VH-VL binders against o27280. Designs and how they scored, part 60

Target 1, 266 residues: o27280
Amino acid sequence: MDSMNVPEVLEIKRIVEESESVKTFIFSWDFRREVRPGQFVMVWDFRDEKPMSVSLIDPVRSEIGISIRRVGEFTDRVHGLSEGDLLGIRGPYGRGFELMGRDILLVGGGIGMAPLAALADEATARGMRVDALVAARTADELLFLDRLEAAGVNISTCTDDGSCGFKGFAHERLLTLEENHDMAAVCGPEPMMFQVMRILDERDVPAQLSLERYMKCAVGICGQCCLDDTGFRVCAEGPVFWSQELSRVREFGRYRRDPAGRRVPW
Key: E = the ipSAE of ESMFold2; O = the ipSAE of OpenDDE; V2 = 0.75 times the mean of E and O plus 0.25 times the DockQ between their complexes.

## First folded at step 1 (VH-VL)

Design z8 (framework fv_azirkitug)
Fold by ESMFold2-Fast, scan of step 1:
Structure z8 (fold): chain C 266 residues (1-266), chain A 121 residues (1-121), chain B 107 residues (1-107)
Amino acid sequence: as target 1 above (266 residues)
Amino acid sequence: EVQLVESGGGLVQPGGSLKLSCAASGFTFSGSAMYWVRQASGKGLEWVARIRSKANSYATYYADAVKGRFTISRDDSKNMVYLQMNSLKTEDTAVYYCTRGEYDSSAFDIWGQGTLVTVSS
Amino acid sequence: ETVVTQSPATLSLSPGERATLSCRASQSVSSYLHWFQQKPGQAPRLLIHDASNRATRVPARFSGSGSGTDFTLTISSLEPEDFATYFCQQYSSYPLTFGQGTKLEIK
C-alpha cells in the first residue's frame, strides 16, 4: 500500500528558533524515502494535521527540517513542543522544484523562504551560482539569512519599512537589479509572486512559483483543483508551477477562494 | 589601541600550502565578523573570505577564485583569525590583509598592515 | 557578479583644488557602497560607509553621494596628504567587489 498515507511518529531532534514567530523542527529521516526541495509533509500533532514545506534536507546528517510560523491554534500548539516530543509526519507530497542552468535566482517573502532555503542548499551543492532576494515586512521577519550565506548564496534584502536593506517591496527591489539568470524560483505572498513573475517574464527568465495555498490539492482532499482559464488540475501538478503556466491564470495575484470556492479579493 | 597584525606570509612553490594568522587586540573580537582581502602588486583590492561571529554560528563565505582551496577559521579564546591556503597558484601572489567588519556591512574600519605571499618557482 | 568601475583612472590636481571621483556599478547597489583611501605601502583606510556617512576621524572635506548605480566621492579642498589611491566597494551582493581605483596625483 501507499506508505505515504500513514503518518510516521517521529521525535523532535532539535528546534531552531528562526525568529520570534518561526521555528524549524528537525527530525531524523530515512532517505530511502526521497525528499526534494519544494515538497511538503503533513504534520500531525495527534489532534489536527496541516501541510508544511520541507525547509532542510540533509542526507549527510540524515535529517529533515520543517519550518512553522505561528499563525493559529495548531501552530501555537506545535510551537509549545520541546526537543524529545513527538509529531506525526506523512509524506512527502507534491511536485518539487526543478533545477536547470548554471545561475539561479531565488525570491522569497516571509515564510516562503523556507522551501527556497532547501533549494538553495541543493543548488549550491551542485555548483550553481545562487542569488537570493529575501523580502519581509521588517528586519525581524527576514528568514534564513545566515543559512543562505553559509551555503554561498549572494543575498539582497528588502523590507517594507526599510529596517534592513532596500526600503520597499520585492518587485521594486528586483527592478533595481538587472542580472541574467537561467531560472528563478519564487515563494511568498501571492501578490508579491505575481509582480515578480511579471518582471521575470519580461526578462525571459523561466520561473517556478510555489502556490502554498494549493498544497491540500496535492493530497487529494480539495474539491476544487482547477485554476481559472487553464483547466489545470492543481492536485496533480502543484504546488510548484512554471511561470508560463500562471501568466494566463486570471485568479493568480488577483483573488483567492474561500472554503466554499467563492472569489475573495486579496 | 585597536590593532590587527598579520603573519605567516612567505615564498612558496605552486601547489604548496601556507597558513596565515591575524592577531587582534583592543576591541571585542568575538563580536566581529573577520575578513581576508588581498592585493596583487600595483593592482586593486580583492575580497577572499569572511567568517562571522559566534552569534552567527561562525558562518564562512569565500570568493569563487579560492573556494575549495582556502579555509578561514577563528579562535576567539586567542583573538585570532586564520587563513589556511592549499593548492596555491601563481595568481594567489598578493599582500593579504586581515580586516574586521561590524555585523555584515563589510565596512572595513580596521585593517592590519598585511603579509606578503609569493607563489613562484 | 556586480562589477564596480571607477573613473578617471588617474586625476592630476593641485593642493587647494576640488576632487570629484566617480564609481559606477553594473547593477543597482542601493546605498551599499563604501569608499577607501590607500597610500603607497599602507593598508587601506575606510573614508565613507554606506554611500554618504563619514567614518570616524575622517576630515569634513571628504563627502560621499549617490545611490543605485552612480556614486561620487568629493574632496572639497585637497590637502597634501590626500594624494593617494581611492577605491569604492559594493556590499549589496556577494562576492564583495572593489573598483580598480582612482589615483589622485599632484600636478
Scores: ipSAE 0.000, ipTM 0.370, lowest interface PAE 20.5, mean pLDDT 83

Design z9 (framework fv_azirkitug)
Fold by ESMFold2-Fast, scan of step 1:
Structure z9 (fold): chain C 266 residues (1-266), chain A 120 residues (1-120), chain B 107 residues (1-107)
Amino acid sequence: as target 1 above (266 residues)
Amino acid sequence: EVQLVESGGGLVQPGGSLKLSCAASGFTFSGSAMYWVRQASGKGLEWVARIRSKANSYATYYADAVKGRFTISRDDSKNMVYLQMNSLKTEDTAVYYCTRDLEYYGMDVWGQGTLVTVSS
Amino acid sequence: ETVVTQSPATLSLSPGERATLSCRASQSVSSYLHWFQQKPGQAPRLLIHDASNRATRVPARFSGSGSGTDFTLTISSLEPEDFATYFCQQYSSYPLTFGQGTKLEIK
């Protein structure tokens, strides 16, 4: 009955094709429901509901954007939709990023750049200096470069195949970048985030990392979403965590859980 | 640069006491678990003690061989971890290493070690 | 306590060869096992954490596998710098225990 717990049926106002596999769906939004970078919404196609990070927050135009990568049946159906079609949106949920200091580093891998693009907009609007390390498998999968450049972000790129920028992984590129930042925000595959976090910890840069797995727990779907060894749950304290919180979680970056709760290596 | 520097080792007679210190620098010390691991000459590694971070209530754990004789402690305001060794035995003779663990990410940083010799 | 046993005690190989080192736990440790390298007069260096994950700045020729009670460290093509003693360590239960080590020797 609360507006956060009841999906609103919203019209797709605009669709931006970010790459062959990623689209941003833009909706009119009533900002009486506050939305912060790092938060997510539940997207309902009238058959299945999935969590998606908010990638655009624009109170001036009264719009939010949700970026979706094509990876399965649900996302394939959503990618088949057109402007004017309807989706159910519920939320926002979760803890958003906190901004501190003057100089911030963003490290994003693939679709993990989505919540970081929204954070970059807020940080630049606050007058912060923003450096972004954007990582992907290939040049065609680097996301939001034009949007980040338009916002005044200082961009470094990294591709596995060397098709754009540094040839290698995000953490390898990070080792060659300037160490002078007050804060970092990181989002991407967990093995990448684990390696990046360790480097930032050694540099005494406080980091916030966004974990998208287990987000079903944030809407009360299951009570078994508990991070290993600490007893806290992603739904209660996530999806954004400080690096010190994640450093005490032995599951992060090492293994995942199958549906039976058994440990499976990455 | 992440560093751990041990001190306090030396020669002591059986039944004596020593307090080892380990100074940490180059990382957020309060977020890490800290260990003492020892190695006798030409032998393998033996875990001695562990102290967890503040987030885990500074929980301590000891090997049975040292339980009741050794105490691990830390002072986050000084970036220090300590090992108080009482009632020392000849079998406690070893190089003692201080090592960090970002809560089960593995003992990824080690000090150079400090030698403890227990003999008459 | 969980006893960790390494084999062989000594392995003599030439540069360019593949090395396979074994570690066996007396009871299941799941994937809670690390591998370390130690050179004479030096502190140990973390190579592999949680059975199969390469530590930061560790060369790709090092790989770990296994779960439960049987674990393997593989060095695909030995470099001169790889001749050292290797230890495995379980952290599934207290006390934390290390294997006795495998010494990798040239020739």
Scores: ipSAE 0.000, ipTM 0.373, lowest interface PAE 19.9, mean pLDDT 82

## First folded at step 3 (VH-VL)

Design a1 (framework fv_libevitug; at its last look DockQ between E and O 0.60; V2 from the best seeds 0.00; counts 0 for: pae E 5.8 > 2)
Fold by ESMFold2, look of step 4:
Structure a1 (fold): chain C 266 residues (1-266), chain A 123 residues (1-123), chain B 110 residues (1-110)
Amino acid sequence: as target 1 above (266 residues)
Amino acid sequence: QVQLQQSGPGLVKPSQTLSLTCAISGDSVSSDSAAWNWIRQSPSRGLEWLGYTYYTSKWYNDYAVSVKSRITINPDTSKNQFSLQLNSVTPEDTAVYYCAREYPGDLYGMDVWGQGTLVTVSS
Amino acid sequence: QSVLTQPPSASGTPGQRVTISCSGSSSNIGSYYVYWYQQLPGTAPKLLIYGNNQRPSGVPDRFSGSKSGTSASLAITGLQAEDEADYYCQSYDSSLSGYVFGGGTKLTVL
């Protein structure tokens, strides 16, 4: 409400065009400050401020990357920027993914693959076996395939229209994949995550899912990111939750909230 | 494999300059983004970071505020070593002094330490 | 005066689990990675844990690190006599613009 972390103004070092609608903006970062896959930052274009997931964590080059899909006025303005232009960054905030075991499954839909790409890099660096199911509506919207392949990730794809890989939904493709992972990490459209979570629960695979809610303060004060019935704040207690935490949340997978706090169907 | 070998006097008079050297084998003082630290340890104060030097496109230094006015850390690429100078010492500067290597961007911390040099400041 | 607070001592018996805490603030542990060092008597500190919870090559897996909020913890399971040492946490502090160490914890194996 009143005081919060002040954005640090950073120069855009490099821009990667991931697709016609998604760009990754690269900044220098002081890695004495912790950043974890699954955490988010607030991106400020000097007019408005929106939460974005960290998609690249590279301590060796002292770089972070923020992947942004063009979906509205704010993201249109940011997509119009060039290398050398400035953005404000505050954070990181939230609880990130926790790695465990030797074998991890990633299930990402659309831009939800962004935080999972960062997690894949960490998992492969630890010597874990990484399987990734990358989902999108069309082949042109599949994200990070070359990067994941270069990291040694075993990639499966699905598209709604069948233009690349399995034709169908992510949860349908999941039924044809290896069943014995030590854990899973899931991020994408909430209806997809709900269906995927149910399959993973049936397989007794511990899963962590990354949620999206409207945010204002990002530090747990304003309450706009709260989940019904639990009091969990997505910006403070999440955005990453274990499936067992979400299984008790009435609203998960059933509706979402607009900026005014109204329930809106998925 | 990488070793840091310290040298320098163990006794220094008050108001004089403490001067220590850390010789590096198995690595280069000018390795990109490597930070070369000095740390001291006393029974009453524990471990205290003093500063480091590092090279990217040129040499940079960063010093602890507690000693900033009295300290210099210098690399010597021809001898593959780095030094500590602490001016105007007092008995309060009596400690075991360590040099240590760090790659801050790799998150590994101070992964190689010298054996330590006890420096006593007394007259 | 140290901005990172550790208990001055800890103890355990062989085979047991011991936890050593390190308490800081948002200007250090809350925003920056935590490291742990082991110092055997008469020797230099040795890196034990980096990046909150990672072990360097050669460090036994019975040593583990964790972090929650502005506090960090070192856990030692299967305690052995050779674990008797001083243990220090370390982080960066933005208000001091420099590295900071905890005051140290003397671990005694009974």
Scores: ipSAE 0.074, ipTM 0.666, lowest interface PAE 5.8, mean pLDDT 87
Fold by ESMFold2-Fast, scan of step 3:
Structure a1 (fold): chain C 266 residues (1-266), chain A 123 residues (1-123), chain B 110 residues (1-110)
Amino acid sequence: as target 1 above (266 residues)
Amino acid sequence: QVQLQQSGPGLVKPSQTLSLTCAISGDSVSSDSAAWNWIRQSPSRGLEWLGYTYYTSKWYNDYAVSVKSRITINPDTSKNQFSLQLNSVTPEDTAVYYCAREYPGDLYGMDVWGQGTLVTVSS
Amino acid sequence: QSVLTQPPSASGTPGQRVTISCSGSSSNIGSYYVYWYQQLPGTAPKLLIYGNNQRPSGVPDRFSGSKSGTSASLAITGLQAEDEADYYCQSYDSSLSGYVFGGGTKLTVL
């Protein structure tokens, strides 16, 4: 859908290789423009535009970072760029995470650790105790472990294949962890988030979940971002939702929508 | 504590509507996030989930693809029960029908089941 | 055919360990919880395992569940005569948008 906002053309200041499939692109940022963990920007390569979560917010260096996984033509082209090249950035957009309490749990799957890494930085800077459950298919797809460790985060890992940490899925690992958290933030594949949400609801831990994969426009004017039954629009009302909002959405974790708005299985 | 008691006809003629009711005691049909399921069991198809209804701020339902065009599952808060209506039945709908609660405390496992109702579809 | 695949039968003698498998795909077991139900003759199924490996109150620790990739297993240690029953696995399937059951395994205690 059409957006009324115009992208700002920014120079890629630095590129961090997070894994073979993920890079973080770092840009200078004017922090008179607010940006919060959980918000996204539209990244424009002068041909196509895609929503990407902000993964680094560094006011000291006046930098933001955007982590991008290579999954198709757009992301392949962006991964081919070098320091000094230009990208269009529009935003930030969406509802960010809220921090509450003293002890927070982060549960991230794959690239879903990107917005949670920014949240971890903010939480630790506020003096909160942060536990992170980092999940991926294999050890080489676990993201931001060094950054989380440097921030003082208590890290648990799990991989589907057992190549690092617990062998199994994030929700299976979560069942073996203690329940003492004031809130949780969750981001990853929707089936993972659905299963994690069920456990956190049972434990009476308020959770915020980020639904980035449903974004199709930056300003919430498109129907493609809608959730079944509720009328929520991820780009306008999300991408961050409280678990009590998502527990009522029968499609959450069960199916998604294609570009035409049709239900398709995960 | 929680019990489910089923009622309805054991014999239904082809092309007619099958109607079954599940009465709930020890819990509320509008209990937040608990889902109320119908499942059937036959020698040819085994255990087959048919659908559910549940309440949060409003009622939701979902149905198995195989029966979606013929099935309705409705709660009745005044009687604390939920029903199954299956239209245009055929002999292939002959089965034992169960109602069951899907319970949030057990990570949404079906923790309480009705006694089952054998429904025969024949002339 | 059932969406989840179980062996149609299993057997053991008292005191032995018996394992019942349940095989699926990424659209069900690979992404969602697995549950196990025990059905005694003439009765409704009873929840035996939820959340892949958790036991409801009252279920003996002789029963345990596990899941790896797209497959799950129910293990029964110290097999007893009263364990003779049909056992069903269950998960959610995103391609069918609903719950799916295995075909069931008839466990005979010899």
Scores: ipSAE 0.000, ipTM 0.402, lowest interface PAE 18.3, mean pLDDT 83
Fold by OpenDDE, look of step 4:
Structure a1 (fold): chain C 266 residues (1-266), chain A 123 residues (1-123), chain B 110 residues (1-110)
Amino acid sequence: as target 1 above (266 residues)
Amino acid sequence: QVQLQQSGPGLVKPSQTLSLTCAISGDSVSSDSAAWNWIRQSPSRGLEWLGYTYYTSKWYNDYAVSVKSRITINPDTSKNQFSLQLNSVTPEDTAVYYCAREYPGDLYGMDVWGQGTLVTVSS
Amino acid sequence: QSVLTQPPSASGTPGQRVTISCSGSSSNIGSYYVYWYQQLPGTAPKLLIYGNNQRPSGVPDRFSGSKSGTSASLAITGLQAEDEADYYCQSYDSSLSGYVFGGGTKLTVL
């Protein structure tokens, strides 16, 4: 009778178009139930189920938002939905971000900014100083800039093509930033996170990183999201990990396993 | 600042209906996402949640299973108050009754309480 | 009898650190926010901690809340005479479909 393991059929209240490929779907949420930035939910379109990060947590409106990038058949179907349509939501699951200190650095790439946007809202609400390095391939793929700005976040942008902000990768931009932070939260392409983590470690900045892996059960039973050597289950012990934990994970930044269990290089 | 002022009789006979009112100042009973609760406290049962009412596009009520068959919580938008009715009371219903607000800004903690009303059920 | 379990009493001397535990299950503390209330004699409960570890305005920083798994804890540092009160934890229980409180802890300042 634990509602956590049973999909709840929810109506899409609103859809926000974040970019050409990203939409945020907003649902009513019972905020008696805890939900933390960095946690994920399983989204069920009555055919398939996929893990998605929570990108908006709004207790005042009793809403959560789930940002979804269009990348395959499942997300194609979801992106075809309209306000008023139904989706199944199961969760939340996993370990979310922990906030500590007064100054936090957020480093996000692409859709990786989704959980970080939620974290930014919480951090600013707590009176923390938030710096965000937002990275994308091009300017039109930068996410949540207006939202972050409105929250009082100090934003630095980075694009591969230089169409906005620093031309280059997130870790390259980070090297140009000399300010120290009490902690950092990182989410994006794993190669990006790997490089960013190395820099933060050299600077003795405690860092949390959110990993993405193939997840099926979301409750730590099936083992599909297990990380090599450590046995960490991304759905249970993660998806948020401390840098010290990831330092023990051989595959981090190097390869992942596909649904068939085969190694796939990044 | 938000304040809750309780009113109602402190003595009720067995089998009768307990009725209390909670007047709201500084906020609206129909405030979105705010929930208006009744809680009671006794030495034997401790703090016990009874139920709430709240408005989100429409009115919702939720009641504790222990009193669900006997309880009614009603909002009154015209007077900006909400009430508690508990039917068929017994001595076991003797307690200090509190009204309380859940505030979304405090993650729905009960941040404002009424002064409490001792209700004794006795013949 | 209470769904959430608290020690019935706690004590400390001025300046000391005291902790009050609150034990629950996956159907309540494990899945839902925990709140703490302070109740002085003859008064209504006062919200002390919300959302597991957040303090409302006016609550001194010597009060702190934490949660791990199915248990929560209230810590009071620099104990003062005015802290003598009853303390209650509260959460929501999905199996009961309702809010649940701890049995309360009477804190005595010696």
Scores: ipSAE 0.601, ipTM 0.847, lowest interface PAE 1.1, mean pLDDT 94
ESMFold2 (binder alone), look of step 4: mean pLDDT 92; pTM 0.943

Design a10 (framework fv_libevitug)
Fold by ESMFold2-Fast, scan of step 3:
Structure a10 (fold): chain C 266 residues (1-266), chain A 123 residues (1-123), chain B 110 residues (1-110)
Amino acid sequence: as target 1 above (266 residues)
Amino acid sequence: QVQLQQSGPGLVKPSQTLSLTCAISGDSVSSDSAAWNWIRQSPSRGLEWLGRTYYTSEWYNDYAVSVKSRITINPDTSKNQFSLQLNSVTPEDTAVYYCAREYPGDLYGMDVWGQGTLVTVSS
Amino acid sequence: QSVLTQPPSASGTPGQRVTISCSGSSSNIGSYYVYWYQQLPGTAPKLLIYGNNQRPSGVPDRFSGSKSGTSASLAITGLQAEDEADYYCQSYDSSLSGYVFGGGTKLTVL
């Protein structure tokens, strides 16, 4: 699309520190342009461009937010920016989450809570009951708890080290939670999502999962983000997939690919 | 809660200026959470958006390309209303004119409409 | 002629499903939200669907919207006599820098 494929240079209106390693960058947004939870934008710092999920959609304030974890050179440079600085934004791209039924379970790991936080806002605005399982390695890596609480979300936490909530992994905590939901949305590390998907399949809960795979282009022309045996391209077909679609992917939860396309164990 | 009430003449001669007013209750014309629109409707053309006015840090107007050279939409904060002026009218401007609010909570859907004013352009 | 294309009429009987289409291009529906309005005779249009598929408070769940590519649809399930009305789609168009409406669909409940 002409208008979506041209980067806009936007001023950083506000920065929210979500944790020691995660910041949300907030921009004014023209809501005549479609943006949905589960979609991503290309963030351009005038040197490199990287895909980032939309984590805040606030039409009342005319704002969008993009949450970025510090993991490398690009994100380190972006984290060094201040209110008033400029970033290029292209998009949004990808398939957003679909909402159905009366209640939804969100299962997020680490930065995977970013697109789910936007989804939680939309689901609560629609009058759905929202349960969120927020997982991280440690308590200080749990994201968006205050925002979810303010939205009226029922929150469960788990940490690998037991520093907050249940001690253990997301799928272990999920086994102890109420099993009746009309749908679920899941985003986080692939091994976590694979285990969560298996439990939700056993409960006959339809689930949507967001894949945070390496991408070399935003519009699916490049084959670098293809899934192994189904021909899915994350940027063209995803990043959101139903669990039934992912159950046929041999690669899901078992290995990943490096930037050169080589298989790498998790 | 929010209501829009229209007023203005129903008959205008060709080449004259069409002038309508929309009075707002239950919200402020300068509210940063709204935009204020004029839309018209005729049997032959259906619904046609004409333009809008809105306040953020200053006033902005957007106008449809088809009427841009002839149209002015003005807010009046003291009376809590906004107006439409359409210059050099022709019989093709005959329509029911509506004012409407865009509401950001509904992703700028037009959630409240005035009652409509039939304007006939005839010599 | 409208920028967004709707069928001029549609009909159904009580209890049935009716769908109304709205076709555009990449400069409007392909890039921007779709809205639907219901207009009863002698009244102003009423917002029925926003953001492609969301319902304002008070709109029954038998009304639903969908969007695929450059086209959108309004579906009415369990059709009722009071649904007899004109229905209009709306989007934003980047080439015109403004809102555009469909030509309207007159729904008759038989």
Scores: ipSAE 0.034, ipTM 0.592, lowest interface PAE 5.5, mean pLDDT 85

Design a11 (framework fv_libevitug)
Fold by ESMFold2-Fast, scan of step 3:
Structure a11 (fold): chain C 266 residues (1-266), chain A 123 residues (1-123), chain B 110 residues (1-110)
Amino acid sequence: as target 1 above (266 residues)
Amino acid sequence: QVQLQQSGPGLVKPSQTLSLTCAISGDSVSSDSAAWNWIRQSPSRGLEWLGRTYYTSKWDNDYAVSVKSRITINPDTSKNQFSLQLNSVTPEDTAVYYCAREYPGDLYGMDVWGQGTLVTVSS
Amino acid sequence: QSVLTQPPSASGTPGQRVTISCSGSSSNIGSYYVYWYQQLPGTAPKLLIYGNNQRPSGVPDRFSGSKSGTSASLAITGLQAEDEADYYCQSYDSSLSGYVFGGGTKLTVL
């Protein structure tokens, strides 16, 4: 029974500062309970609850990590916490990534590298060849490069301002990379993911994309969790979608929704 | 390579204590990444997990509810082994008993098993 | 008596695909990883699948696992005579606070 769908109060075991605006919070985890790269948890600070992707899955150390970017009041409060403080964790929720073949391309933008870092660990543990394209606005916002390097991942970088690697956007850098991949996984800003998806479709590379949409609760159905006329729900049917599923969604890469469910341009 | 070797009596009288030992070679009983399990198998109940012992910062145990009041699983770091004691046995405790390792951590299942010991509980 | 439900028997001929099901509830398979074990006559169980669909080193790729909702399946492709064995699924059950096993499936290779 999933009637034990209540937040478990966990102690923050360790905090890793990934950048000026991103921290990874690490907790002990019971790995008899399923968790996969691409899934998310609800993080409860005893006032508000927000969805966060799982960024570290370490069954040897019995730890999970949750990477959080400082973007508003909730995340500012969580960033103010210290090792030994408590957070409520509920989940995991959503569809995770599926791995196939021998060779995977990861394309991550900003905090979108968080779920892809967990996927990279899983793929390398399975003996897959992993190539990662890590994109950000500036060099200081590139995430998990040391972790990916330690895992044996082949890394390419790009920054909008040219401060590290290729100067330009992820999809522009992707056009200069080789086309030999059995699958891809993509996570980042929706316009970036749309452009990357189109290039991968042209190359006949099946892609999974993690679509992180606003939601009020993990078990609730609301307008922010629906995608256009397709009726997809991020918490139930996502956040990971195959590219063929997203190619039929009119909103993907073009519009977002406000809290009232109204379409707003990117 | 990791091996588990079981020892203990194959016949126990009702109301007595069943005692089995599992000797470990190729790994340490205090390995942080391992948990050490006892499982039994009978025709009527199939495979039943009984419990486990494991070391993190200290020794901890988990026990199945059905045997919790009668069971003790105890590590012995000096002999690199762990034991099962099951008190007040009845004929319903007749089974083949196995020790097994979970490694690394909880995700990976029971990767190494002992040879099994048939224990008959009879007067 | 078992907490997870498996068919008591399955059969196939060499080269065939066979599948063995394992059914549970939200308190076990619906929330926790599924494992599969092979037991040859007179031997201890051997781990075939962990984490729903992962193979340990040394397990042939013709063995695969899957999970959907509260049910799991073990698939064996290219069935061989040496696959004749008992197969058991395992998960964790939150209501029992412990590991649970299926009743086992005796696979006969014809």
Scores: ipSAE 0.006, ipTM 0.508, lowest interface PAE 11.4, mean pLDDT 84

